# Ledger of designs, part 231: VH-VL binders against q9umr5

Target 1, 268 residues: q9umr5
Amino acid sequence: SYKPVIVVHGLFDSSYSFRHLLEYINETHPGTVVTVLDLFDGRESLRPLWEQVQGFREAVVPIMAKAPQGVHLICYSQGGLVCRALLSVMDDHNVDSFISLSSPQMGQYGDTDYLKWLFPTSMRSNLYRICYSPWGQEFSICNYWHDPHHDDLYLNASSFLALINGERDHPNATVWRKNFLRVGHLVLIGGPDDGVITPWQSSFFGFYDANETVLEMEEQLVYLRDSFGLKTLLARGAIVRCPMAGISHTAWHSNRTLYETCIEPWLS
Short names: E, the ipSAE of ESMFold2; O, the ipSAE of OpenDDE; V2, 0.75 times the mean of E and O plus 0.25 times the DockQ between their complexes.

## First folded at step 8 (VH-VL)

Design qg11 (framework fv_nofazinlimab; at its last fold request DockQ between E and O 0.90; V2 from the best seeds 0.87)
Fold by ESMFold2-Fast, scan of step 8:
Structure qg11 (fold): chain C 268 residues (1-268), chain A 123 residues (1-123), chain B 112 residues (1-112)
Amino acid sequence: as target 1 above (268 residues)
Amino acid sequence: QVQLVQSGAEVKKPGSSVKVSCKASGGTFSNYYISWVRQAPGQGLEYLGYIIPEYGTANYNEKFKGRVTITADKSTSTAYMELSSLRSEDTAVYYCARGSKWFDSTPYYMDVWGQGTMVTVSS
Amino acid sequence: DVVMTQSPLSLPVTLGQPASISCRSSQSLVRYDGNTYLYWFQQRPGQSPRRLIYKVSNRDSGVPDRFSGSGSGTDFTLKISRVEAEDVGVYYCMQGTYWPPTFGQGTKLEIK
């Protein structure tokens, strides 16, 4: 009797990472049908995000069709951006809770181990040269690279994040906003000990200004302009913020306290 | 500037629970981390956990997980720390301390401290 | 958990003389955001801890300039340029880079 749950993984990840999450859901909501989407695993998670959105869309359509009462999404890390776009491009989604688990919703700007693996000779200050090229935009990580010192390049070159955030104009923006606003609850989860998402406040739609001062969601132009519906959702009481310190990036889907506090209440 | 005022000393029996309060005055703490730290007599400081009152989100040092519960009532600007299954080694002064605003930086900023609450566990 | 080690544990000092306390961490306290979350606290007898220094070297408002913090990575120092009677108490370093935050064992500053 619980709504089905669809799980979307992150960068260099697979369905296996969610075994503890599935155990927690089974304990608190026995009988819940949980589908962990096993698409774009490992190195395939580097494919352009619009390609991933199309593949995940094809996978979620039959699941949503079988659940007229609605479904929940749990979307981890990069997967949260995939889910952002899914909710915008689907005219008929029936998502109740969209649970964004430490996802860089305003982008990424950090010297993390993941970036050093991909671009070992590059520092965050130089990555804009690669990411804001046509070649760079063929990699998922560059689709949400947001250099606060080159915001003009980000706005011009980002083929994904700037568009879904309504930071650059797009012909489908009005429809994407209408579709996104169909979501029942937007549950934002993240914290200062993540260690990968930089700034960690990106998980709550906060981000660096040109001086690397982090400004909160309510100070962002995308919120003030209500570009894709954040201000409207907040006014409806549909945005849930669940910050938690003491959780590292790879532990969000395997921490019982986090699950009980931030995830469990939103699974009906 | 905000002040944190804690409840009075408690004497408890082994196996019981204690609940200590921490009230903010002269300001608000809803969007701040409120941390709890203890100090056994003649010993050093040990971190128990925190709460962000605005969201009701709390996390605990693994050593105390399952025994400690931190809660808050925004209407009275009061945080609570409850420790269950008390043992003699839980005898300590318990402090609340204010961290940063949840959004700004690390919760462990601890710039404002309560006066402390002595909890004695004896049979 | 990160282990914080202070030395000395007992520090008898003559009034007006300098004092120095060392704090070493079991791993680097430089966080992924580039900041180092090391703090120094003073606890006078019968009182709550009071923060003196945040992020290695920044002095809190109202803290006398005779107190200074320095260091990087795993090795940190709190210095008092000239000890006054009011400085008697226990000094603790604390790391806030890694969960859970952890404290050094404390250094008791006494006037000899």
Scores: ipSAE 0.821, ipTM 0.909, lowest interface PAE 1.0, mean pLDDT 92
Fold by OpenDDE, fold request of step 11:
Structure qg11 (fold): chain C 268 residues (1-268), chain A 123 residues (1-123), chain B 112 residues (1-112)
Amino acid sequence: as target 1 above (268 residues)
Amino acid sequence: QVQLVQSGAEVKKPGSSVKVSCKASGGTFSNYYISWVRQAPGQGLEYLGYIIPEYGTANYNEKFKGRVTITADKSTSTAYMELSSLRSEDTAVYYCARGSKWFDSTPYYMDVWGQGTMVTVSS
Amino acid sequence: DVVMTQSPLSLPVTLGQPASISCRSSQSLVRYDGNTYLYWFQQRPGQSPRRLIYKVSNRDSGVPDRFSGSGSGTDFTLKISRVEAEDVGVYYCMQGTYWPPTFGQGTKLEIK
């Protein structure tokens, strides 16, 4: 039998968004138990990411317990960060494949239509004033806002991304790294036509330097320092990169070619 | 300089399949987009799809989905385009072209082109 | 799909005279990253296409400075300051901002 699949949605998503993905899985892997977690839907997805991590943890624990052979995670957009944090805090997870579906794994620094309605009067260059405040950190989007021009503020004020990345020292860094390394495979999916994740390379742990030049994963300090296990995962062949152009942000979970190429191989 | 060399001309019957190869030399291959474009006689250019050989990820113009398969062999720096269920309107010169590196923001750069492969579909 | 419309489709030019080709897109080609992915290709008779211009106005290496690209949003232009015999061929604009990439109809440049 196929391992259960747990799906975690992104910002402003609901279970309905994954109807095509469910169809694809049912067709190609009949009998697979797929659970789309119906938590923090819609506007509730703006709640602090640590709160979301706790909620999703409570939901996945019983699923994992019933699946001693392991489970697969498909985590979309913001959900990819939730899942990474989840795997970092759980010392007993049994995740075989962690599929990060167009997630801003290295953060977000973009002002797209998807975010403009949240900050109608703010430019991306000024969001640091809000996001790196205690008030701003009460919103999920600010939990992974990564301003390359205000690195000091990011490192000191980011209550989520900087911690799970191990960019700021904290007492759980070693344990979280150990826990995250329990994953069988990390499947990174994203592409240049996303239009929301900015830069799109963030889905592959690439990100801006101080000059807004996008650097690759292997050039990032988190990789070089192996702060949460990326270097170790890569070395043991556990990181799979699946870049695809021609996919918009809202289509990653509803494109058959993408599914067959980047998702399906990891559901067996 | 980077060069793309394609396989020779093909003559096919309707309903059959054709597979065209594109071999890269003189430069890096695996981390780049390899695109396929065709041109019917006396007509313009039409985009078919691409592959990133390093990862084997391919995507296709919806117009050709189901009939076009793009693959690559990194070890030989060769990309392949297979078109099935051939029709007379598939008669064209097929080009491969190298784009930017996959990690760059310009995937459809197409700065290097193959010499083209004429595919004729006739009864 | 984004429609690219070139004009004129036929361009007879006297040697040494300037030439201008227009390309219009059905929607703005400015991507979310602020770049405009508009390209110009030259195809000489019996040859493969050759890229001349990338991102509206950047010349490729080896392309003579007689060629220049300009424009923004939905309207773009390729100019040849002094047409030479080797410039005979078909010129295509292409957008790479939206999937799938699409080409203009082509402009056939001939010497009068």
Scores: ipSAE 0.934, ipTM 0.957, lowest interface PAE 0.5, mean pLDDT 95
Fold by ESMFold2, fold request of step 11:
Structure qg11 (fold): chain C 268 residues (1-268), chain A 123 residues (1-123), chain B 112 residues (1-112)
Amino acid sequence: as target 1 above (268 residues)
Amino acid sequence: QVQLVQSGAEVKKPGSSVKVSCKASGGTFSNYYISWVRQAPGQGLEYLGYIIPEYGTANYNEKFKGRVTITADKSTSTAYMELSSLRSEDTAVYYCARGSKWFDSTPYYMDVWGQGTMVTVSS
Amino acid sequence: DVVMTQSPLSLPVTLGQPASISCRSSQSLVRYDGNTYLYWFQQRPGQSPRRLIYKVSNRDSGVPDRFSGSGSGTDFTLKISRVEAEDVGVYYCMQGTYWPPTFGQGTKLEIK
């Protein structure tokens, strides 16, 4: 039998968005128990990410308890950051495959439709004034906003991303790294035609340097210092990269070619 | 300087399939996009799809969905395009092209092209 | 699919004179990152295509400076300031903003 699959949605999203993914799983892995978590839908996805992590944690605990051989996570967009935080804070998670669907794992620095809707008078160049304030950190998008030109403000103000990346010292860093390293596989999915994640390489732990040149995962300090376990995971062959061009941000969970190529092989 | 060398011309009957090869030499291959484009006689260019050989990830123009398959062999630095259920209108020169590294950009830069492979479909 | 329309389709020119090729897209080619993914390719007789211009106006290595690209949004132009005999061939614009990439019909440049 197949391991249960838990699905975590993204910003301004809901469980309904994943109906096609459920159909694909049913066709290729019949009998798989798939749970699309129906929490923090729509505008509720703007709540602080630590609040979302706690809510999702409460929902996944009984599912994991009933599946001692393990579960899989499929986590979309902002949901991939929620899931990575879950892997860090849960001492007893049993996740085999963590499948990250176009998630801003190293942060976001882009003028997207969601940003225009939330902050219609702001641009990426000045949003740090809002996001790197206590008020701004009460919004989920600001929890992973990463302005490469104000990195000192990011490191000091981030209540979420800088912590789960181990970019700022905190008492739980060692424990979170240990917990994250219990994952069986980290499957990274994304592509250049996404249109939302900026840089799109954030989905592969790439990000801008101070000149807005995108550095790959292996060039990032968090990798080189192995601050939360990326270097260790790569060395043991646990990181799977599945880049695919030609897919827009809203199509990752409704594209059959993407599913068959990047998701299906990891749903043991 | 990288160069792409394609397999020779082919003559095929309707309903059959063709597999065209594209071998890279003088440069890196596996972490680049390899795209396929065709040109019917006296006509313009038409994009078929791409592959990233390092990961085997491919995507296709919807017009050819179900008929085109693009694969790669990293050990020989060779990409392949297979077109099935051939029709007379598939008569064309088929080109492979190397784009950017997948991590840097999109497959559409296509800065290095193969010499082309003529595929003729006739009964 | 984004439709790319070139004008003219046939362009006879006198050696040493300027040439201009127009390309129009059915929708804006500006992506949310501010870049415009419009390309120009040259195909000399009997040869494979060669990229001349990427992102509207950037010449590739080895492309003579008599070639220039311009335009924005939906309207783009390739110019040759002084046509040489070696410039004979077909010129294609291509958009790379939307999947799948699409080409214009081509403009056949000939010496009168």
Scores: ipSAE 0.783, ipTM 0.899, lowest interface PAE 1.1, mean pLDDT 92
ESMFold2, look of step 10: ipSAE 0.780; ipTM 0.898
ESMFold2 (binder alone), look of step 10: mean pLDDT 89; pTM 0.925
OpenDDE, look of step 10: ipSAE 0.898; ipTM 0.939
ESMFold2, fold request of step 11: ipSAE 0.769, 0.783; ipTM 0.891, 0.896
ESMFold2 (binder alone), fold request of step 11: mean pLDDT 90, 90, 91; pTM 0.929, 0.930, 0.933
OpenDDE, fold request of step 11: ipSAE 0.933, 0.933; ipTM 0.957, 0.957

Design qg12 (framework fv_nofazinlimab)
Fold by ESMFold2-Fast, scan of step 8:
Structure qg12 (fold): chain C 268 residues (1-268), chain A 123 residues (1-123), chain B 112 residues (1-112)
Amino acid sequence: as target 1 above (268 residues)
Amino acid sequence: QVQLVQSGAEVKKPGSSVKVSCKASGGTFSNYYISWVRQAPGQGLEYLGYIIPEYGTANYNEKFKGRVTITADKSTSTAYMELSSLRSEDTAVYYCARGSKWFDSTPYYMDVWGQGTMVTVSS
Amino acid sequence: DVVMTQSPLSLPVTLGQPASISCRSSQSLVREDGNTYLYWFQQRPGQSPRRLIYKVSNRDSGVPDRFSGSGSGTDFTLKISRVEAEDVGVYYCMQGTYWPPTFGQGTKLEIK
């Protein structure tokens, strides 16, 4: 039989967005138990990411316990960061494939409609003033805001991303790294036509330097220091890159070509 | 400097398929997009799709999805475009063109083009 | 799909005179990264297309200074300051901001 699949949605999203994904899985892997977690939907997706991690953790524990052969995670957009933290904080997770659908793994730095809705007068160049305050860190989107022109502020103020990436010290860092390294496969999916995730290469652990030149994962300090295990996973052959152009942000979970190419092969 | 060399002209019957090759001259073939564009006689340019050889990832213009398949062989630095269920409207010159490196930008950069392959579909 | 509209479609010009080609898109071509992915291609008779301009105004290596691109949002222009005999051919604009990339109809540049 196929391992169960757990789906974690993104910002301003809900379980309804995954109806096509469930259809594809049913066609190619009939009998797969798919659980789309219906937590932190819509506006509640703005809650602090650590709060979301706790809620999703409580939901996934019984699913993982019932599946001794392991489970797969499919985590979309912001949900990919929730899953990153989940894999780090759980001492007993049995995740085989962690499939990250266009998630800003190194952070976000872009002018999007989501930011204008939340902070109408802001531009990406000045959002650091809000996001790197204690008040701003109460919003999920600010938890992964990564201004490349104010990296020192990001490192000191980020309550979430800088910690799970091992960019700032945390007492649990060694345990988090050990837990994360138990994952079977880290499947990274993203592409240049996403239109929301900026830079889109953040989905592959690439990110802007101070001149807004995008540097690859292998050039990131996080990778070079092996802060949470990326270098170890890559050496183990456990990181899969699946870039695809022609897919907009809201289409990653509803495109058949993407599913067949990037997701289906990892759903044993 | 990179060059793209395509296979020779083909004459095909309606309902058959055609497979056109595009061979790159350089050793950095695998991490670039290879795009395919066609041009019917006396008409404009139309985008078919692309492949990133390193990952085997390809995507297609919806108009051709289901009929076009783009593949690559990294060992020979060659990309292939196969078009099935051929109709007379598929008569065109088919071009391969190099995009950017996959990490840098999009398949649509198209700075280096093959010489083109004439595909004629006639009964 | 994004519609790219060129004008004029036929451009007869006297040798040594300037030429100008307009390209309009059905929606703004500015990406979330702040870049505008508008390209200009030249196709001489019997040859494959050759890219002249990328990202609105950047000239490719080997392209003569007499070619220049400009514009923003939805309105773009390719200018040839002094047309030479070798410039005859069809010129296409292309947008790469949205999938799938789309081309204008082409402008045939001819010597009068």
Scores: ipSAE 0.796, ipTM 0.897, lowest interface PAE 1.0, mean pLDDT 92

Design qg13 (framework fv_nofazinlimab; at its last fold request DockQ between E and O 0.81; V2 from the best seeds 0.85)
Fold by ESMFold2-Fast, scan of step 8:
Structure qg13 (fold): chain C 268 residues (1-268), chain A 123 residues (1-123), chain B 112 residues (1-112)
Amino acid sequence: as target 1 above (268 residues)
Amino acid sequence: QVQLVQSGAEVKKPGSSVKVSCKASGGTFSNYYISWVRQAPGQGLEYLGYIIPEYGTANYNEKFKGRVTITADKSTSTAYMELSSLRSEDTAVYYCARGSKWFDSTPYYMDVWGQGTMVTVSS
Amino acid sequence: DVVMTQSPLSLPVTLGQPASISCRSSQSLVRWDGNTYLYWFQQRPGQSPRRLIYKVSNRDSGVPDRFSGSGSGTDFTLKISRVEAEDVGVYYCMQGTYWPPTFGQGTKLEIK
């Protein structure tokens, strides 16, 4: 009688990456129905995030409909942003725990092997020229590229993250906020040894200011304005922070200590 | 200025467990990494693990996983390191040390150290 | 695990003379944020370790300016410009870039 769990993968990833997570859940919560969504696998994970949100929404609706007591979401890396948008666009979601597993909730600003594969000669300092173009916004990673030195371009050109974070106005913002606030728990997981998510504090809604000083969630305009409900959720006691050092980016879904500490307690 | 004060020396038999305490005073405790490091007589330093008291999150060096457990009590500003299935090779001075605040980029900063607790494992 | 190798392991030095300790890591200690998390600790006989240097070259408060750290990538050095009697002890380098943090074997500094 455990609530069903829906798993959403990350960039260049697939359902196979979660085999250890499924083993852990089966050991501690036997009988849990776990659905790992195998949409937008591998290279398809580069598709625009709004396209991914629509596809995952269609997959999630029948699962939620079969579970009137609620469901849990475990959303890894880029998948955490997909789940952020799902919770906002769905007028009738019944998500209890949204477990965000090392996701760049305030965006990404760092050199990674994935960026070098896509843009071999680009440095983080000049990627804004590509990402904040219409062409760049057709790639998922550019949808959450957040250059702290070109915040005006980010706010104007980001077709996804700036909108979902309420950093730029959108006609649906009030409804998105109302929908997101229905979540039971927002469980934020991340850590300094991740090696991919930059700054790693983005997983906890922290981010760089113009001087590359990382400011906490409570200092962000998004939080102070309560743009999509973070301040309300924190006041309600619904935000759980679970930072853990010693976990690399590809190990969040396969580390037993992490699972037992940060995930297992939220799988009622 | 924060000071870390550890519990007194212990003599334990092989196969038993030991629990060492580390109490913080004079500063903030909950939002920092509290690390544990040991040093066998005449040997170098070896990292065991850490805890962030505010969140109860702990992680361990793979070498000690399954034998070491680090906990904390925020109300008393005290961290604990428990090592089970003791062997003679576990004879060492055990130190607690304060790292950075959890939100900073340098978790293994270790700027403030306890005085050390000698744990002797002998029959 | 990242292996930290120090040399020499024993360093006898004459009072007032300079001393130099080398530390090499098995892989680059430059982190994704561009910083290098290499530390130097001093342990005087019977005492807890005391951090002298953080992020390769930054001295902790209260550490005399005769101590200096330098290096990059995989090769690091701790220098004492003029050794004093109070400097006797074991010196350890430590990397904090990768989990788990690891220490060098230690260099015992003693006065001739």
Scores: ipSAE 0.822, ipTM 0.911, lowest interface PAE 0.9, mean pLDDT 92
Fold by OpenDDE, fold request of step 11:
Structure qg13 (fold): chain C 268 residues (1-268), chain A 123 residues (1-123), chain B 112 residues (1-112)
Amino acid sequence: as target 1 above (268 residues)
Amino acid sequence: QVQLVQSGAEVKKPGSSVKVSCKASGGTFSNYYISWVRQAPGQGLEYLGYIIPEYGTANYNEKFKGRVTITADKSTSTAYMELSSLRSEDTAVYYCARGSKWFDSTPYYMDVWGQGTMVTVSS
Amino acid sequence: DVVMTQSPLSLPVTLGQPASISCRSSQSLVRWDGNTYLYWFQQRPGQSPRRLIYKVSNRDSGVPDRFSGSGSGTDFTLKISRVEAEDVGVYYCMQGTYWPPTFGQGTKLEIK
């Protein structure tokens, strides 16, 4: 029998968005129990990410308990960050494959219509004034806003990304690292034609330096310091990278070629 | 200087398959996009698809989905394009071309081209 | 798919005279990242295509300065200030902003 699959959606998504993915899984892995978690849908996806982590934790615990052989996670867009945090706070999770589907794992610094409607009066270069305020941090998108030109504000004000990255000291950092390292495989999916995740390399833990040059995962301080276990995971062959051009942000969960290439191999 | 060398000309029957190879030398291969483009006699250029050899990730022009398969062997710095269910209109010169590094840009850079492989489909 | 339309399709030119090729796209080629992925390729008789210009106006290494690319949005132009004998061939524009990449019909440059 196949291990259960748990799906976590992205910003403003619903279970309906994953109808094609469910179809693909049912076709290729018949009998698989797939659960798309119906939590924090629509506008509720704007709630603080730590709140979302707690809600999703309550939902996945009973599923994991019924699956002693393990489960797979497919986490889309913002959901990928939720899942990473979830695995960091759970000392007894049994996740075999964590599939990060076009997630801004190293944060977002984009200037796209997808984000502009949330902050219509703010430009990308000035959004730090809002996002790194106490008010701003009440919105999920600001929890992973990563302004490369205001690193000091990011490190001090980011109440989510900076913490799960181990970039700011936290009493639970060591435990979180230990918990996250329980994952069997980390599958990173993304691509240059995404149009939303900015930079798109964030899906692979790449990100801007102070000159807005995109650096690779291996050049990031979080990797070099192994602050949450990336270096360790890579060393033991647990990180899989699956980049694909020609895929828009809203098509990652509905493209058959992408599914067969980047998702299906990790559901067995 | 990077060069792409393709396999020799092919003559095939309708309904059969053809597999063309593209070998890189004089530079890195695995981290780059490798694209495939074809040109029918006296006609323009048509994009088929690409692969990133390092990860084996390929994507295809929808027009050719189901018939084209792109693979790579990074140990030999060789990419392959296989086209099945051949028909007369598949008669063309097939080119491989190197794009940018996968992490930097897009598969469409195509600054280095192979010499081309003529594939003739005839009864 | 994005349609690329070149004009003219045939371009007879006298040696030493200038040449101009137009390329029009069915929609704007400005991508979400602000870049415009418009390319020009040259294909001499019996040879593989060769990239001349990338991202509208950037010349590749080894390309003579008599070649220049310009344009924005949906309208683009390749210019040759003084045509030489070695410039004979077919020229193609290509867009790489949208999947899949698409080419113009090609413009055949010949010497009168």
Scores: ipSAE 0.934, ipTM 0.957, lowest interface PAE 0.5, mean pLDDT 95
Fold by ESMFold2, fold request of step 11:
Structure qg13 (fold): chain C 268 residues (1-268), chain A 123 residues (1-123), chain B 112 residues (1-112)
Amino acid sequence: as target 1 above (268 residues)
Amino acid sequence: QVQLVQSGAEVKKPGSSVKVSCKASGGTFSNYYISWVRQAPGQGLEYLGYIIPEYGTANYNEKFKGRVTITADKSTSTAYMELSSLRSEDTAVYYCARGSKWFDSTPYYMDVWGQGTMVTVSS
Amino acid sequence: DVVMTQSPLSLPVTLGQPASISCRSSQSLVRWDGNTYLYWFQQRPGQSPRRLIYKVSNRDSGVPDRFSGSGSGTDFTLKISRVEAEDVGVYYCMQGTYWPPTFGQGTKLEIK
């Protein structure tokens, strides 16, 4: 029998968005129990990410408890940040594969239609004025906004991303790292035609330096300091990178070639 | 200075398959896009698809999906393009080309091309 | 798919004179990152294609400065300021902004 699969959606999303992914799993892994968590749908996905983490935690606990051999997580877009935080705050998670579908793991620094709808007078160059304020941090988008030109403000103001990345000191850092390292595999999926995640390399823990040059995961301070376990995971052979061009942001969970190449092998 | 050397010309019958190889030398291979493009006699260029050899991730022009398979062997720095269910319309020169690194912000630009492989499909 | 349309399809030119090739796309080639992924390739008779220009106006290494690219949005031009005998061949534009990459039909440059 196959391990249960838990799916965590992204911004302005719902469980219906994953109907094709569910079909693919049923075809290749018949009998797999797949739960698409239907929490924080639509506009509720704008709630602070720590609030979302708590709600999803409550939903996954009974599923994990009933599956002692482990579970898999498939986490899309913003949902990949929720899932990474879950892995850090849960002492007793039993996640084997954490599959990150085009998630802004090192943050977002891009103008999107969602940004213009939510903050219509803002651009990526000035959004730090909103996001790095207490009011801005009440929106999920701002919880992972990462302006490479205002790194001091990011480090001081971020209530979520700087903490789960270990970029700012906090009393739970050692425990969160220990918990995250219990994962079996970290599967990173993304590509240059995504069109939303900026830089798209954020899905692979890459990000801009101050000159907007994209540095690879292995060049990031969070990797070099091993602040939450990336260096340890890579040395263990537990990080899988699966880049694919030609897929837009809304198509990651509805592309059969991507599923067969990047997802299916990890749903043991 | 990377060079791409392709396998020799092939003559095939309709309904069969062909597998063309593309070997890289004098440079890095596995972390780049390796693309395939064809050119029917007297015609223009047509993009088939790519592979990133390091990860084995491939994607295809929808026109050819289901008939084309692109693979790579990292240990030999060789990419392969296999086209199945051949028709006479598939008669063309098939080129491989190296694109950008997968991690670069710049997508496909095919700066180095192989010499081409003529594939002739006739009964 | 993005349709790339070249004009003219045949371009006879007197040796030493300028040449100009137009390429039009069915939609803007400005990508969300602000860059425009338009390329020009040269294919001499019996040879593999060779990249001349990347991202609208950047000459590849070893390409003579008599070649220049320009344009924006949907309209692009390749110019040769003074045609030489070695320039005979077919010229293709290609867009890399949208999956899949697509080529123009080609412009055959000939010496009159």
Scores: ipSAE 0.789, ipTM 0.902, lowest interface PAE 1.0, mean pLDDT 91
ESMFold2, look of step 10: ipSAE 0.776; ipTM 0.898
ESMFold2 (binder alone), look of step 10: mean pLDDT 90; pTM 0.928
OpenDDE, look of step 10: ipSAE 0.911; ipTM 0.944
ESMFold2, fold request of step 11: ipSAE 0.772, 0.745; ipTM 0.893, 0.883
ESMFold2 (binder alone), fold request of step 11: mean pLDDT 90, 91, 90; pTM 0.930, 0.939, 0.932
OpenDDE, fold request of step 11: ipSAE 0.934, 0.934; ipTM 0.957, 0.957

